# Ledger of designs, part 23: VHH binders against tRNA pseudouridine synthase Pus10 (pus10)

Target 1, 373 residues: tRNA pseudouridine synthase Pus10 (pus10), of Korarchaeum cryptofilum (b1l7a7)
Amino acid sequence: MGKPVDDLLNSLMNLLDSETPSGGGCHLCDGLLSRELGKMLRKALSELEGVELSSVKSGVSLPAILIEREDRIRANHNPPKMRSLKVTLTRLLDVAISSLTGLKVSQEPDAILIFDFERGDVKLELAPVFIFGRYRKLQRGISQSRRKCPECGGRGCEACGWKGKIPQGSVEGIVGEVMREFFSAEDYVLHGAGREDVDARMLGEGRPFVMELLSPKRRSADLREVESEINRRAAGLIEVKNLEFSRREKIRILKERSPNVKKLYRALVEVEGGVEEGELELLKGLEGAVIRQRTPKRVLWRRADITRLKRVYEVNFRRIDDKKFELFVLCDGGLYVKELISGDDGRTSPSVTEILGKKSFCSELDVLEVMVE
Below, E stands for the ipSAE of ESMFold2; O stands for the ipSAE of OpenDDE; V2 stands for 0.75 times the mean of E and O plus 0.25 times the DockQ between their complexes.

## First folded at step 4 (VHH)

Design t64 (framework vhh_7qbe_3)
Fold by ESMFold2-Fast, scan of step 4:
Structure t64 (fold): chain B 373 residues (1-373), chain A 121 residues (1-121)
Amino acid sequence: as target 1 above (373 residues)
Amino acid sequence: QLQLVESGGGLVQAGGSLRLSCTASGFTYHMGWFRQGPGKEREFVASISRSGGSTYYADSVKGRFTISRDNAKNTLYLQMNSLKSEDTAVYYCAAGYWTEGLYSTKDYDYWGKGTRVTVSS
C-alpha cells in the first residue's frame, strides 16, 4: 500500500540534497518537504484516477520562507547559481509521476499537477479539448450562444447548476451538452466564424466553429459517433458535420479571418407600394459597391456604435409577387443584411430602400454560405 | 443574366468515358447536371454544393459519374465513366440558389442550352 511512493521518497530526498547547493530536503525545510512529498504524491495519484491522459507536467509552489532561506544560503556561500530548489523539485516530481503512472512528460501536457507545498495540496488542471466542425441551423429562433438563465438572470442559481446560462435553444448548448457527455467535461464554449441572427437560418455547408471542452476527463472519442448523436438529438433543429480534433490556434484563425470571410445571403424583401421586375435591375448598382454601415439600432445594446465599410460583390433577385422579391447577396462578413435592405434611417448607405426609392424590409433571412478562403 | 455554356459532348462507345464541362459567366451557388433522352422529360443526374463538400447522384449513375467544380474558373464538371446506351441524352448544366434537395428542375434558376452525348453499342 503506497510502497512505490515510499520507495521513491528516499531517492527524491537524496537527489535534492545532491543536486541543489542549498541542500534541499531537511536542511532547508526542517523536514517539511520529506513529510509532504509522500502525502502529495499519493494525492496526485488519486487526482489522476479515472482521467484519460497521455502526457503530464509538474508545477511547484513553495512557501516564501523556503525561497528566502535558499537565497540567503546562495548569498552567504556564493555557490554556482545552476539550479533552484523549485526547479530541481519540479524535475524530480516529473520523473516520479512518470515512473508511477507511465505518462510522458511534455511542455504541452494534457494535464498539469500543481504541488502546492505552502498549502500541502495538489491541484489537477486539465488542458481543454478542441473540436472543429461546421453547423447548420435549420430552424429560426435558435441562438448561437447559450442564453442567460431566466430564473437568476445570469447570476447563477440551483436551476442552472450555478452556471447562469441554460443549454436549451442554442447551437452551443445543443452541441456542447452531447460533447460534454462524451468527453466528461465540466463545461464548454462554442467559438464561431462570426454569427447569424437568432431568427436567421444557417444553411449550405454550415458555419465553421471550434468547440472548447473545459476540464475534460476523456480526450478520445469516435467523432463520427459524436456527430451522429448530436444530429439524432437535434433532428430538424440543427446539424453538425466534418467534426475533427483541433487546437486553440484554430479559434484565433477563425476570429482573425471572420471580417474577411465572404457570406452569401438569401433575404425575402417586402416593398411598400409594390415592386416591378424592371425596378429590380436597379439593384445591380449594389454590385462592387462599398457599403457605409453604422452599427444598426437593433444591436446597439451589445455592439459599439461605429461605422464600418463593407463590400457587396454579387447581387441577384427574383420577383415573388407584387410586393415581395428574393434577394441574393454575396458580401463581406460583418455586413448587416437586414439594414442593407431597410437603410436603418440612413445608417446604412447605399441600401435597397434608397435604390428603389420605396421602403423595403427583410421579412426572412437565410445565410446560405460562409465562404472560408 | 447569368449564362451557362456546356462542352465536351460527343459520340462514345459503350464502356467508354467522357468529361463534360460547364462554364458560368459569373458567380454560381448550387450547380447540377440534368439530362433529357429522346422522348423523355429532363431528369436529375448529379448536383454539387458551392464548396464541393456535398454531392448528390441519381441511382442510375452512382458509382459511374463524378461531379466536381472549380470555383476560381467558374466551371462545373461531370466525369462520366462506364457509359451505357441508356446514358444517351442531351446534358444540361443548371445553377440555382435553392438549398433544398437540388433534385428537381424547379430548384434551378439558370440553364445552359445543352451538349449531346451519344453512346453506341
Scores: ipSAE 0.260, ipTM 0.668, lowest interface PAE 4.2, mean pLDDT 84

## First folded at step 5 (VHH; from t50 with Y52S S53K S56Y; framework vhh_nb_b201)

Design u01 (at its last look DockQ between E and O 0.71; V2 from the best seeds 0.00; counts 0 for: pae E 3.4 > 2)
Fold by OpenDDE, look of step 5:
Structure u01 (fold): chain B 373 residues (1-373), chain A 121 residues (1-121)
Amino acid sequence: as target 1 above (373 residues)
Amino acid sequence: QVQLQESGGGLVQAGGSLRLSCAASGFTFSKYAMGWYRQAPGKEREFVATISKGGYTYYADSVKGRFTISRDNAKNTVYLQMNSLKPEDTAVYYCARTWLYGSKPEYFDYWGQGTQVTVSS
C-alpha cells in the first residue's frame, strides 16, 4: 500500500496548499501537517486492519495555537474564501481514507478515526453493535445484570479481567460472553425491558432485551448460531430466542415503554394462620384497583423514596393447601408484587395482607409474561 | 363436556388474510382465557396469541402486528384474524382454554382438534 498512499498524500498536500490563503505551503501550521499527515494516515490504516467495517468518518483535533492563528488571520484580513482548516482537513481525510480502504463515509459511521494533531496520534473508535432478543430465566438465583467483582468492587483488577464485573451467575454474563466472542467485542451491556429479582424466574415468552456490544471488531454473525451457542452453554439456566440486529433507539423504546407494559406474575403466597377457599374470593377486590405503593423498604438504598400508583387489572388464585395459595396478577410494570402481597408494613395499599386480615408473604415469584406491544 | 371446535382454515396466498373461529361449549366461556397455538410439520407446537377473560391480549413476536385475537362472549367464540400471511405461518392452528392468561401450554387444560392453514408462496 506504500505507493498509493504516497501519491495520495502528495495530492492531499497539494490540495491543502491550494486552499490555504498564504500559498507556497501552509504557513498557518508551520509545516506541522506536512510532517505529521503521512505518519498519521499510515497509523489510521493500520488501526483499521482486522476490523470489520462498512463505513467510516474522520475527526480532527488541532492544536490550540493553530486555531488561534486562524482566528487572527480572519480577524485581520477577513478573507472571504478562507475555509476552516479543521473542516478542510476532515474532508480531505475522509476522501483519503475512503479511497484507500473502499469504506463509505457516513455521518453515522461504524467507526470514527480521530486524528489528533496535537499529540500526533490517531485513535479508532468503533460504534457498538446492538442485538435484540428475549430471554427466559429458568432457574432462580440468577441475576439479570453482572455483579461487581468482589476483589476490586468494580474498579477492575486482574481477577475480573479488568472489567470490574463477574459474568457468572447473571443473564447478562451468560448471554454477553458468547456474543462478545462472536463479535470480538471489548465488553457488553444488557438493556432489559424492566427488572426481576434474583430469586424470580422469567418465564413465558421471555423478557425483551437489547445487548450492546462495545468496540466490536466484527459486525456480522449468524444470530441463529449465536442463539444456539448461548442456549447450549447456558445448560438450562436461561434461554434466549428471536435474536435480531437492532439499533440504539430500541433501548430507548424498551425503557420508555417498560412502566406501561403489563406484566403477568405468579406468586406462591403463604398465609399466617391459614386461608380458606372462601377467603380467597376477597382478593377479587384487587381487580381494577389502583395500588398506592411507597418505595419498598428493601430497595430504599438504591431508589428514591416516593409513592407510585400502579394498577392491577386481573387476579386469579388457586388454593394449594391450608396455608398456601398461588396468586396470579396482571398488573402495571414496576409494581412490586412481593409488597403487594405483604403490604410492606402499610407502605403498599391495598395489599393481600390487608384484604385477608392475615399476614401474608411471597415465598416464590415468577414473571410469566411481559406484554410488550 | 368441554368442547372446542376450530373453523376457518384453508389455503391462501402469501400476503392474504384468514379469520379463524373457535366455538366453545360445555363451560362458562366468560370466566376463561382463550388462546391459539400452531404446529407446523416437524416442529413443536408454538404459542400464537391469548386473550384474557377481561379482553387483554398477548401475542408471539412472530405474529405481532399481523394477527389479532378477539372474543365474543355472547357467542362463546374466540377469533384469530390473520393478515399479511407468510409461508412460515403454514401450520395446524389449535384453540385452547385456560383459567389464567398465560402463554405456556401447561396453562391450558382443553384443546381443539385444530384447523389447517396453508400459505402458498
Scores: ipSAE 0.475, ipTM 0.799, lowest interface PAE 1.3, mean pLDDT 90
Fold by ESMFold2, look of step 5:
Structure u01 (fold): chain B 373 residues (1-373), chain A 121 residues (1-121)
Amino acid sequence: as target 1 above (373 residues)
Amino acid sequence: QVQLQESGGGLVQAGGSLRLSCAASGFTFSKYAMGWYRQAPGKEREFVATISKGGYTYYADSVKGRFTISRDNAKNTVYLQMNSLKPEDTAVYYCARTWLYGSKPEYFDYWGQGTQVTVSS
């Protein structure tokens, strides 16, 4: 079927000549457009094979010499109603691609076809797909973001597909690999509304996130099926819910809200020397308290050493045995609860250790709710 | 004996409003958090809203901005004001008590009988 492209090519060249006051692209380009356009149109159609799209837009990159020639004509003649070659060619290519494929032309397209006339090449750029959801971490030891590839230390190698990261052991990787398969994407990025410690569980209604799927060849999928498959493959480790298609703006919203969230934590607290029921009542003194918390020693390698003021709103507690109790804390986001308990050698005050007068530490931590407005 | 009794359900047109009440007895109401859950036919019970003993509130994404939970400790009553109702809000709504604040249903130790809310299109 070579003749439909050839017929379209002739029409395009005629239209290009009629729409440019400088005598058309062929004169301006010294024959470049006529020599390459048919080949590039066929390559564009080839790039679209196997890709699910509703809309498209053309992009044009011209050699600097053509741009300079056009500028000289404009400067020397200042012709009325002179349209740029790039704009005219882009419009004509949009029409051509739409005619050949049936795709809608859009300024926010599913894909952009870049016609690079300097290199004689056509490339397809796919808009990402965004999926909002909530995740729970049902076990400890799972990071939010993907971990560095152990073979190359993050540089990229054949073992990791040159990405420098591995999918195992993270929310991003476990969820992202399933989504990548459904959408035939090249890669993914998880954007979370905050994050929890690797050794903490994330429970309750889950932490909001947006998954950004990069270069997806499919853009539609039944998100109930995606959710079910994620939960099946991640059974016992991670659970997702409330998957819905979203947009890049949602990522900005999640990041802006994170500093204002309240969080509900459960901590298993161990007390050296033991603890009695009556002693736990002293912990009500934490309700409404402002905690002066210097950056915990355990995170100094990655956080500036500053003092933060964070509020505890409510506490509840339940003794488990003579040495352990559960502490439930509703507090500002960003409060390090492990150090609220230990005191971090006085770097956090007040603390559970300080109030009880007994060394205390957090042996288990759960995030029970992330309370995003 | 702990008792939770919902009231205020009924039939409402889409876009309308309802106010649910849950009268509580048999315990020190002010020491507990309260919540609302709902269950549509053939679906799992779904978290709607919770209010802590100190009055801090949390809502499911699907109702945020439309529903308001509140409590009156003098009357031992928790309320759910439901505005801008949609057909998808149709369900039996359950009042529940917990000593913990949060959304996990296993932390709620007493549940009411439920009240039907039907939102017609």
Scores: ipSAE 0.487, ipTM 0.823, lowest interface PAE 2.8, mean pLDDT 87
ESMFold2 (binder alone), look of step 5: mean pLDDT 86; pTM 0.878
ESMFold2, look of step 8: ipSAE 0.423; ipTM 0.788
ESMFold2 (binder alone), look of step 8: mean pLDDT 86; pTM 0.874
OpenDDE, look of step 8: ipSAE 0.243; ipTM 0.692

## First folded at step 7 (VHH)

Design v01 (from u01 with Y56W; framework vhh_nb_b201; at its last look DockQ between E and O 0.05; V2 from the best seeds 0.00; counts 0 for: pae O 4.7 > 2, off the site)
Fold by ESMFold2, look of step 7:
Structure v01 (fold): chain B 373 residues (1-373), chain A 121 residues (1-121)
Amino acid sequence: as target 1 above (373 residues)
Amino acid sequence: QVQLQESGGGLVQAGGSLRLSCAASGFTFSKYAMGWYRQAPGKEREFVATISKGGWTYYADSVKGRFTISRDNAKNTVYLQMNSLKPEDTAVYYCARTWLYGSKPEYFDYWGQGTQVTVSS
């Protein structure tokens, strides 16, 4: 084991000497490579222990003085075009690591080994694992993203594992903690195709998401088992399904499509003064309507105060009792349905309140489908 | 009386195509959304596709890109074009009506008797 590294080191130094413009790579670096390379190669192998990988790539960081020396030699000697020391060393290290480990060298690797010759150190950077799925929120009061840690206010502390966030009470946290365990990851980020209000349910076939698992030491797992464990731990609160391995590009696709997706909502509407069965027919006036919606008052603290044009495509309704009805709305993503109902004191028009001529408000909101085609 | 009659099922080789039809009568077809569900032996009935009264469509992930739901209001008929069929698509396919656009089976108030689709390999 130590002998194979030593043999490889000798070969690398010989190759480096033969490819260096002066014919002596050790002289160019003032002995740096011969002193540090063997130690750094052993460090690299140590960093790879216990990590599941199919591919790797080397990175090299050299002190500026070596780069300057090389540049002066190349300029002063007018030599034929040759690869730089950095490029040559990177290629040699790729070959060495592949030879010692059996890992494939790839330009899109599972991991990058960074050989920092200025510090004499090696760092392993692991590519994320991406998992696509769909989630449902079966209860109200669950956020999509993790909440700040109450102990440190987001700064990071021992109670939160120095992340500044807690997993409880969110889709990201509940799902992410299970996935973190299966993939031995350091952390996670949920990327959703939009999001719903904390007090809304997310039902139907569920909202598409991609979980990004950061610095995962494992890259494979039985996703049926992962799904089952998530659903077991989250019973009654959330449900996930259709888990599959994915790529970073899927996140871009989800984010690009989110403003353009159509959504189906169910709202329980309460009407001041009551509502008669025949009055609901007036709501057909919303079908095909363009809603002029100024940023709702309730979200002004975090959203620019602008007017958006959003379309309602289809409306269905069903009277529940003297004061309440269900409203079903197929509409553009980004339409705030609570304000479509209330009118938001005239900031949203047309609205249910305007059409009925009676103050109306949304007491329950469900996202029934996120229409991704 | 409301009636839904599926047709077009049968035996098809993997990779093949099949078109299901559902003839509807006894109601104002254009006022309702229509959908397709399927049930394989020993499994729960699962959502396949739905089409709103206005023609907006939604598909289960397992069939997206392969199946196309459509409707012809003049013929009171909803269709399911099934391409690139897999053995996993083997099931009884049910046509259903709903007053509400959506995928949940409780939204559907009338169901057809089903048509068998068998995909061999």
Scores: ipSAE 0.349, ipTM 0.757, lowest interface PAE 4.0, mean pLDDT 87
Fold by OpenDDE, look of step 7:
Formats: structure tokens, C-alpha cells, sequence
Structure v01 (fold): chain B 373 residues (1-373), chain A 121 residues (1-121)
């Protein structure tokens, strides 16, 4: 691409000269642009090789001295038609890159080419790819997010490939590793609509999530294939469905809506001293109740100690034996159901324990459904 | 009145295929999960497959890879495609409705009359 680049460079230089007040050469840049522009443009093109993009934008970083010179000129002469060198150069580079690559210039580009004229270098920054979907966690013992590397504690080490996290045993890892491969991404982050405990299943229609793929070199993977591959590799641990390309804004939406979404839980409850069929009817008193719930003791290490108000809408139950029953609870998102059952030493009220007058514990918890409005 | 009517059962040789249908009426089909159960002579009714309103599927281990449950909301019908049938699959197959996606029989509130599937060796 030597000749086209050279022609374009000449054109760019001519344009730059025409837009500079001094005419006949850029006195502002003291020859910097003429010396570096060609090299930098070629570097930019090389950075784009092997990267799937539909759009690009240029960013320009100029040496401080040029900016000062420009400001001085503006202050002393105040030429009405004097455009910012940075702006002009950015525009010209956009045109050049577009012409050379065929890529569309966009304000929301797939990538940004940063032209650093101080260092004489060009960097490519790739925009992330976002994929929306739903996941089911079919087995217990799977965390939503990747766990910290036990070797480095999250700092990054050779054992974890300098990620600081271990993908195994997590929804994020199971899904993210596959997506990372398909998109040739550097890393990934799962953004879930709420959280579940490691020992809780996520059933029903699944939990909405957005996977953020960082620095992807590919952007057009077949999501059906991705979905299939994830499900295959997951081997029944988790499932994903309804994968679709999304945007960053979806993350915000998911996070904002999560606390307001009703969730249906199934809990296996064990009662100290046993429970009779007639006693379970007392639990109907939870229907429509506002639960006052101080941050559970078990999560104080990662959550602020505050009191939340959450509502229970529906309660159903099925007695299993003298000591156990299933509890079905439709409630606000963010209600800690385990503590709804145990009472958490009075931190949650009302509670199953309080209502029955017997210590009760959640031995199994499942998210059956996340109600989507 | 809620009604579930199974069809498609019959006699088939081992290795053969059958497709069961269950026509639903009397309720908003799209709001419910559907499932299939079967009961062999002298045995308890056992879970076969279920499909959520959103299309999630779950299968008994004994039929995984061989059976496929699907639904057509426009026709208010749930299907069970049974491939690679075995003599052990011989049973009366029942269609069932549930609001709650799951595999426990107690979660199902309405059942069809059943259709006989016989797999000969």
C-alpha cells in the first residue's frame, strides 16, 4: 500500500499547509508533522491488521510546545479562521484512515487510533463487545463471578495467566472463556442482573447478564455457535440462551432494574424441633409483609451495614417430613431469603424463625424465576 | 375447563421413533410450562421432560439425547420427539401443565389421559 499512502500523505500535507496561517509549511509544528506523519500513518495501518472493525476514529496527542505556540498565535493575532491544529489534524487523519482502510469514521467507533506525536507512536484501542443473554445455573457450587487466584490473591501471577482470577467453577468463567475465544478478546467481565449465592441454583428463565469482552480482535461471531459451544462445554453445570449483541447501556439497565424485579425462590427449610402441617399456615402471615432486613452477618465483609426494606408478595409451602418443608417465596429483589428464614439473630424481621417460634434454617436455596416486567 | 389431550402413541420397534403431541385448551398456553411423564406397568410415574414458557428444557437422564420436547404456542401444543426408542421406554405417556418450571410431579396441576407407547424388541 506504499503508493496510495504516499499520495495521501502528500494530500494531507497540502491540506495542512493550506489551513495553517503561515502558509508554505506548518510553522507551528516546526516540521514535526512532515517528519512523523508518514511513519505514524503506516504504523496505524499495521495496528489495524488482523483486527475486525467496521468503524474507526482518530485521536491526536500533540506536544505541549505546539499547543503553547498555537495559543500564543491566537492570543497575539487572533486570526478568525484559525482552527485548532489538533482538530484539523484529527479530521485529516480520519479521512486518511477511512480512505486507506475503507472503515467508516464514527463517533462511537469500534476502535480508536491514538496518534501520539510527542512519542511518535500510534496505539490502537479497541472498543469492547457486549453480549446480552440469560444463564441458568443448574448445579450448586458454582459462583457467579470468577474467583480470585489462590496463588496471588488477585494480583495476577503466572499461575492465573496474570488475570488474578480463576475461570473454573464460575458462570463468568464458563461463559467468558468461550466468548473470549470466539472474539479473540483479551479478557471479559460478566455483569449480572443481581447475584446468587454459590450454593444456590438459578433456574426458570435464567438470570439476565451482559458479558463485556475486552479488546476483541473479532466482532462478528455467530452467537448461535457461541451459545452452543458454551452449553456443550458447561456439560450441564450451566446453560445460556438468547445471546444477542448489546451495548454498554444494557448493563446500567440491568443493574438499575435488578432491585425492583420480583424473584421467586424455593427454599428447603429445616426446623429445629420439627414442624407440623398446621404450623406452616402461620407463614401466610408473610404475604404482603414488609421485611426489615439489616445486612446479613455473612455478607458484612463485602456489604455496607444498612437496613433494607423488602416486600414479600406470596408464600407457599409444602411439608416434606416432620423436620423439613419447602418454602416458596415471591419477593423483592435483593431480599436475603436465607435470613428471611433464619432471622439472622433478629437482624431480619419478620422471619420464618420468628413466626414459627422455632429455629429454622435454609438448607437449599433456588432462584426459580426472575420476574420480568 | 383445562384440557390436555395426548396423541401420537403406538407400537414401534426398538430403534424407531415416535412423536407425541399434546393439545392444550382452557387456559393461556403461553403462560405455562409443560411437561411429559410416563408410567410403565407396575412402576411409578416418572419425569420425562419439561419445557418452560420461555423454551428452557429439562430431561430425565434416561431420555437425554434421545428425546426432544418442544412447543408451539400458536397451536397450544407441546411435543415430544422420541428417537432411538427402547423397550424400557414402553409406558403410558402423560402430558402435564405447570406454572412453575421444574421436574417434580407435585408442581404439575393438570394431566392428560395419557397415550400408550409400546416399544417391541
Amino acid sequence: as target 1 above (373 residues)
Amino acid sequence: QVQLQESGGGLVQAGGSLRLSCAASGFTFSKYAMGWYRQAPGKEREFVATISKGGWTYYADSVKGRFTISRDNAKNTVYLQMNSLKPEDTAVYYCARTWLYGSKPEYFDYWGQGTQVTVSS
Scores: ipSAE 0.032, ipTM 0.429, lowest interface PAE 4.7, mean pLDDT 88
ESMFold2 (binder alone), look of step 7: mean pLDDT 86; pTM 0.882

Design v02 (from u01 with G54Y; framework vhh_nb_b201; at its last look DockQ between E and O 0.01; V2 from the best seeds 0.00; counts 0 for: pae O 5.8 > 2, grease 26.4 > 24.2, placed apart)
Fold by OpenDDE, look of step 7:
Structure v02 (fold): chain B 373 residues (1-373), chain A 121 residues (1-121)
Amino acid sequence: as target 1 above (373 residues)
Amino acid sequence: QVQLQESGGGLVQAGGSLRLSCAASGFTFSKYAMGWYRQAPGKEREFVATISKYGYTYYADSVKGRFTISRDNAKNTVYLQMNSLKPEDTAVYYCARTWLYGSKPEYFDYWGQGTQVTVSS
């Protein structure tokens, strides 16, 4: 790669000289760029080795003194057609890199090569890969997100591989570890359309999610294989489906729509003092009701204490025995269904407890459907 | 037609007692929770007490220990026994029907005309 780089370097230098106001050399940099550019280009090429990319973009960081000099010249002489050194250099580097690698230059690149002329170094920043899909949580006791490392409490340590989190026992971990391998990523973040409790199953078509893969060295994995591998390793705990490549915007969309998405829940409800079949009919009163729900006590440690208004659309029930019944609730996303049942000491109203006039609590909760448009 | 009719209000001295009654008609009384609210002049209507169809009771903090709500399903009547009355208890007291064992007025669908309770110092 030596000869092509040298040839290109010469071309770039000539071009740079021609575009600088002083002609005959870059008086702004006193030869700094000429001295460092070759080395930096080679470094850039080295950084790209072993990384799957389709596009790239150059970023340039210049020493402050050069910028000041440029500004001074502009202020004092205001030469016509004087382009920013940074802009010019960026353009030249883009052309150079493209020519040398065959990579396309894009404003939304797979990677950014940062040419730091202050330090004389080049860094490669890889854009994340986003995978959209749906997950089902088939077993209880699986958290949506990775748990903090018990050894370091999230700070990162040797035990957790300096991630501060433990992948085991979480949807994020189960899915993310496999994806990380396929994409040779440094790390991952699961962005779910809403949240569920650890003890709740996620059934139906599953919960939409976007996995963000950080600093992936590969970008073109077969998602069918990824899906299969995830499901295999999950061993019935969870399953994923409909994996597809996505974009960052999808995360925003999922998060914004989540509170407005209707969800269907199945809850096993236990009632102190028992419940008769005829009493359950009162629960129909919840249909169409607006629930005022102050932040549940159990989540106050992680959420702001606010009152939310959520709507219940449909309610169905099936009596199981004298003390238990199944409750099916179609409601707004973000409604805390457990507290809809218990009342949370009056923080949620109306509630099943209020309607029945008996203390009720949710012993099992399942998300049956997330109604994503 | 659903009807609720309060009675038993009047003038009483501080420390005295009153018993309010609310006669219900036009619906199956035993299937509903009943409640009492009160509204003082210039103040918002406030929750006093509720009793579920099963006899469970809930009280506002301001009346807890002094007031007792009860019901007689055979008579289609809900009662509010008010003891140790204070001038601050002066208000129009309203009986209300609800399908909820709760304190929120918006969940009550029928209201009585109210009965005046005045507690003198």
Scores: ipSAE 0.021, ipTM 0.373, lowest interface PAE 5.8, mean pLDDT 88
Fold by ESMFold2, look of step 7:
Structure v02 (fold): chain B 373 residues (1-373), chain A 121 residues (1-121)
Amino acid sequence: as target 1 above (373 residues)
Amino acid sequence: QVQLQESGGGLVQAGGSLRLSCAASGFTFSKYAMGWYRQAPGKEREFVATISKYGYTYYADSVKGRFTISRDNAKNTVYLQMNSLKPEDTAVYYCARTWLYGSKPEYFDYWGQGTQVTVSS
């Protein structure tokens, strides 16, 4: 792109000359801008090749010497009004890029082209793409977030492609790898409305999430096709639905609402010494109860040891056999249901163990619903 | 024994409102959760809303903020107030009973006949 770029360069140089009200020649430029501008503009066009964009914005980084010269001129002359070199260049580069590419200039752009005049380089920064959806975990043993690469412990190695983490065995990895392919992204981050234990299923309408796709070279895709491919590749393990394009603000909303949601759990409870149907009626005493729950012993390694007050709203149960029953609990988010059942050696009260007077424990846990308002 | 009868369906212009009612008989209404599902032609039944025996509500994403489920235990009736209706809300709406509050259809043990809601462009 020689001649159209050269024509624009000449126009820009004329405009830069007119923006110097003192008329004192090119003291500020010292020849640097005229030589570097053409090279960098061509580099910028090269960076945009193969990237799907609707909008762009320019950023400018000037060497300290030019900033100092501008400050010295301003301090010595105090002209009536003069835009900074950085602002002037940014506006001119926005116009030039828009003219050469057809991309519109936006204050919330799909990409920022950073013109680094100190290094003579142009960097392209791509805005992330956000996809909202709901996921279900149909099998136990699947974590929400990616696991650290076992080969390198998170440092990055050939086995993990230098990312330090592996996609296998997680909702983030399984869903994220498909989305990464559709959007030609470098990486991804799953932001969930809460998290369930690795050994729990996530059922019902699913847990809300937003996938953040990093440095995506494509920004459009048929989300029904994306959903279908995820569900095909993850058949039997994970299911996603209600995929839609979203924004970063949705992540904040999900995180702010997550502690306030109600959750419906199913727990398979095993009772030492057995349980009769009539004994289960005692568990209705949990309806409306405030549970005093000290941080469970099993999570002390990662959670502060405090006592939390959590409410149980509804309790239902269904006897399975002489030693087992299903417990269904509608409760506050943040209540540890395994310990609601076991009592955690008195650290959770009231508890199923306390009410039945029999040692009880949760052998299976399902999140049946995450009830977001 | 258990009977659920929906009413209040009909034809409505987009942006309009409609209130569905479901009269229940043959069981102790106040001891059960109730819900609404819908089914458009050629599609599977879709969860719409549910209300627990104590009045806690939960909604599908597609209707949240537009629909309100409520119940009147004295009249053995559950309601669905549908505002800002869209053509994609066109479906047969079913009232259902469940012993377990939530959205999973396998926990709904009795279903009504359904009432047609048609939202014109």
Scores: ipSAE 0.318, ipTM 0.740, lowest interface PAE 4.6, mean pLDDT 86
ESMFold2 (binder alone), look of step 7: mean pLDDT 86; pTM 0.878

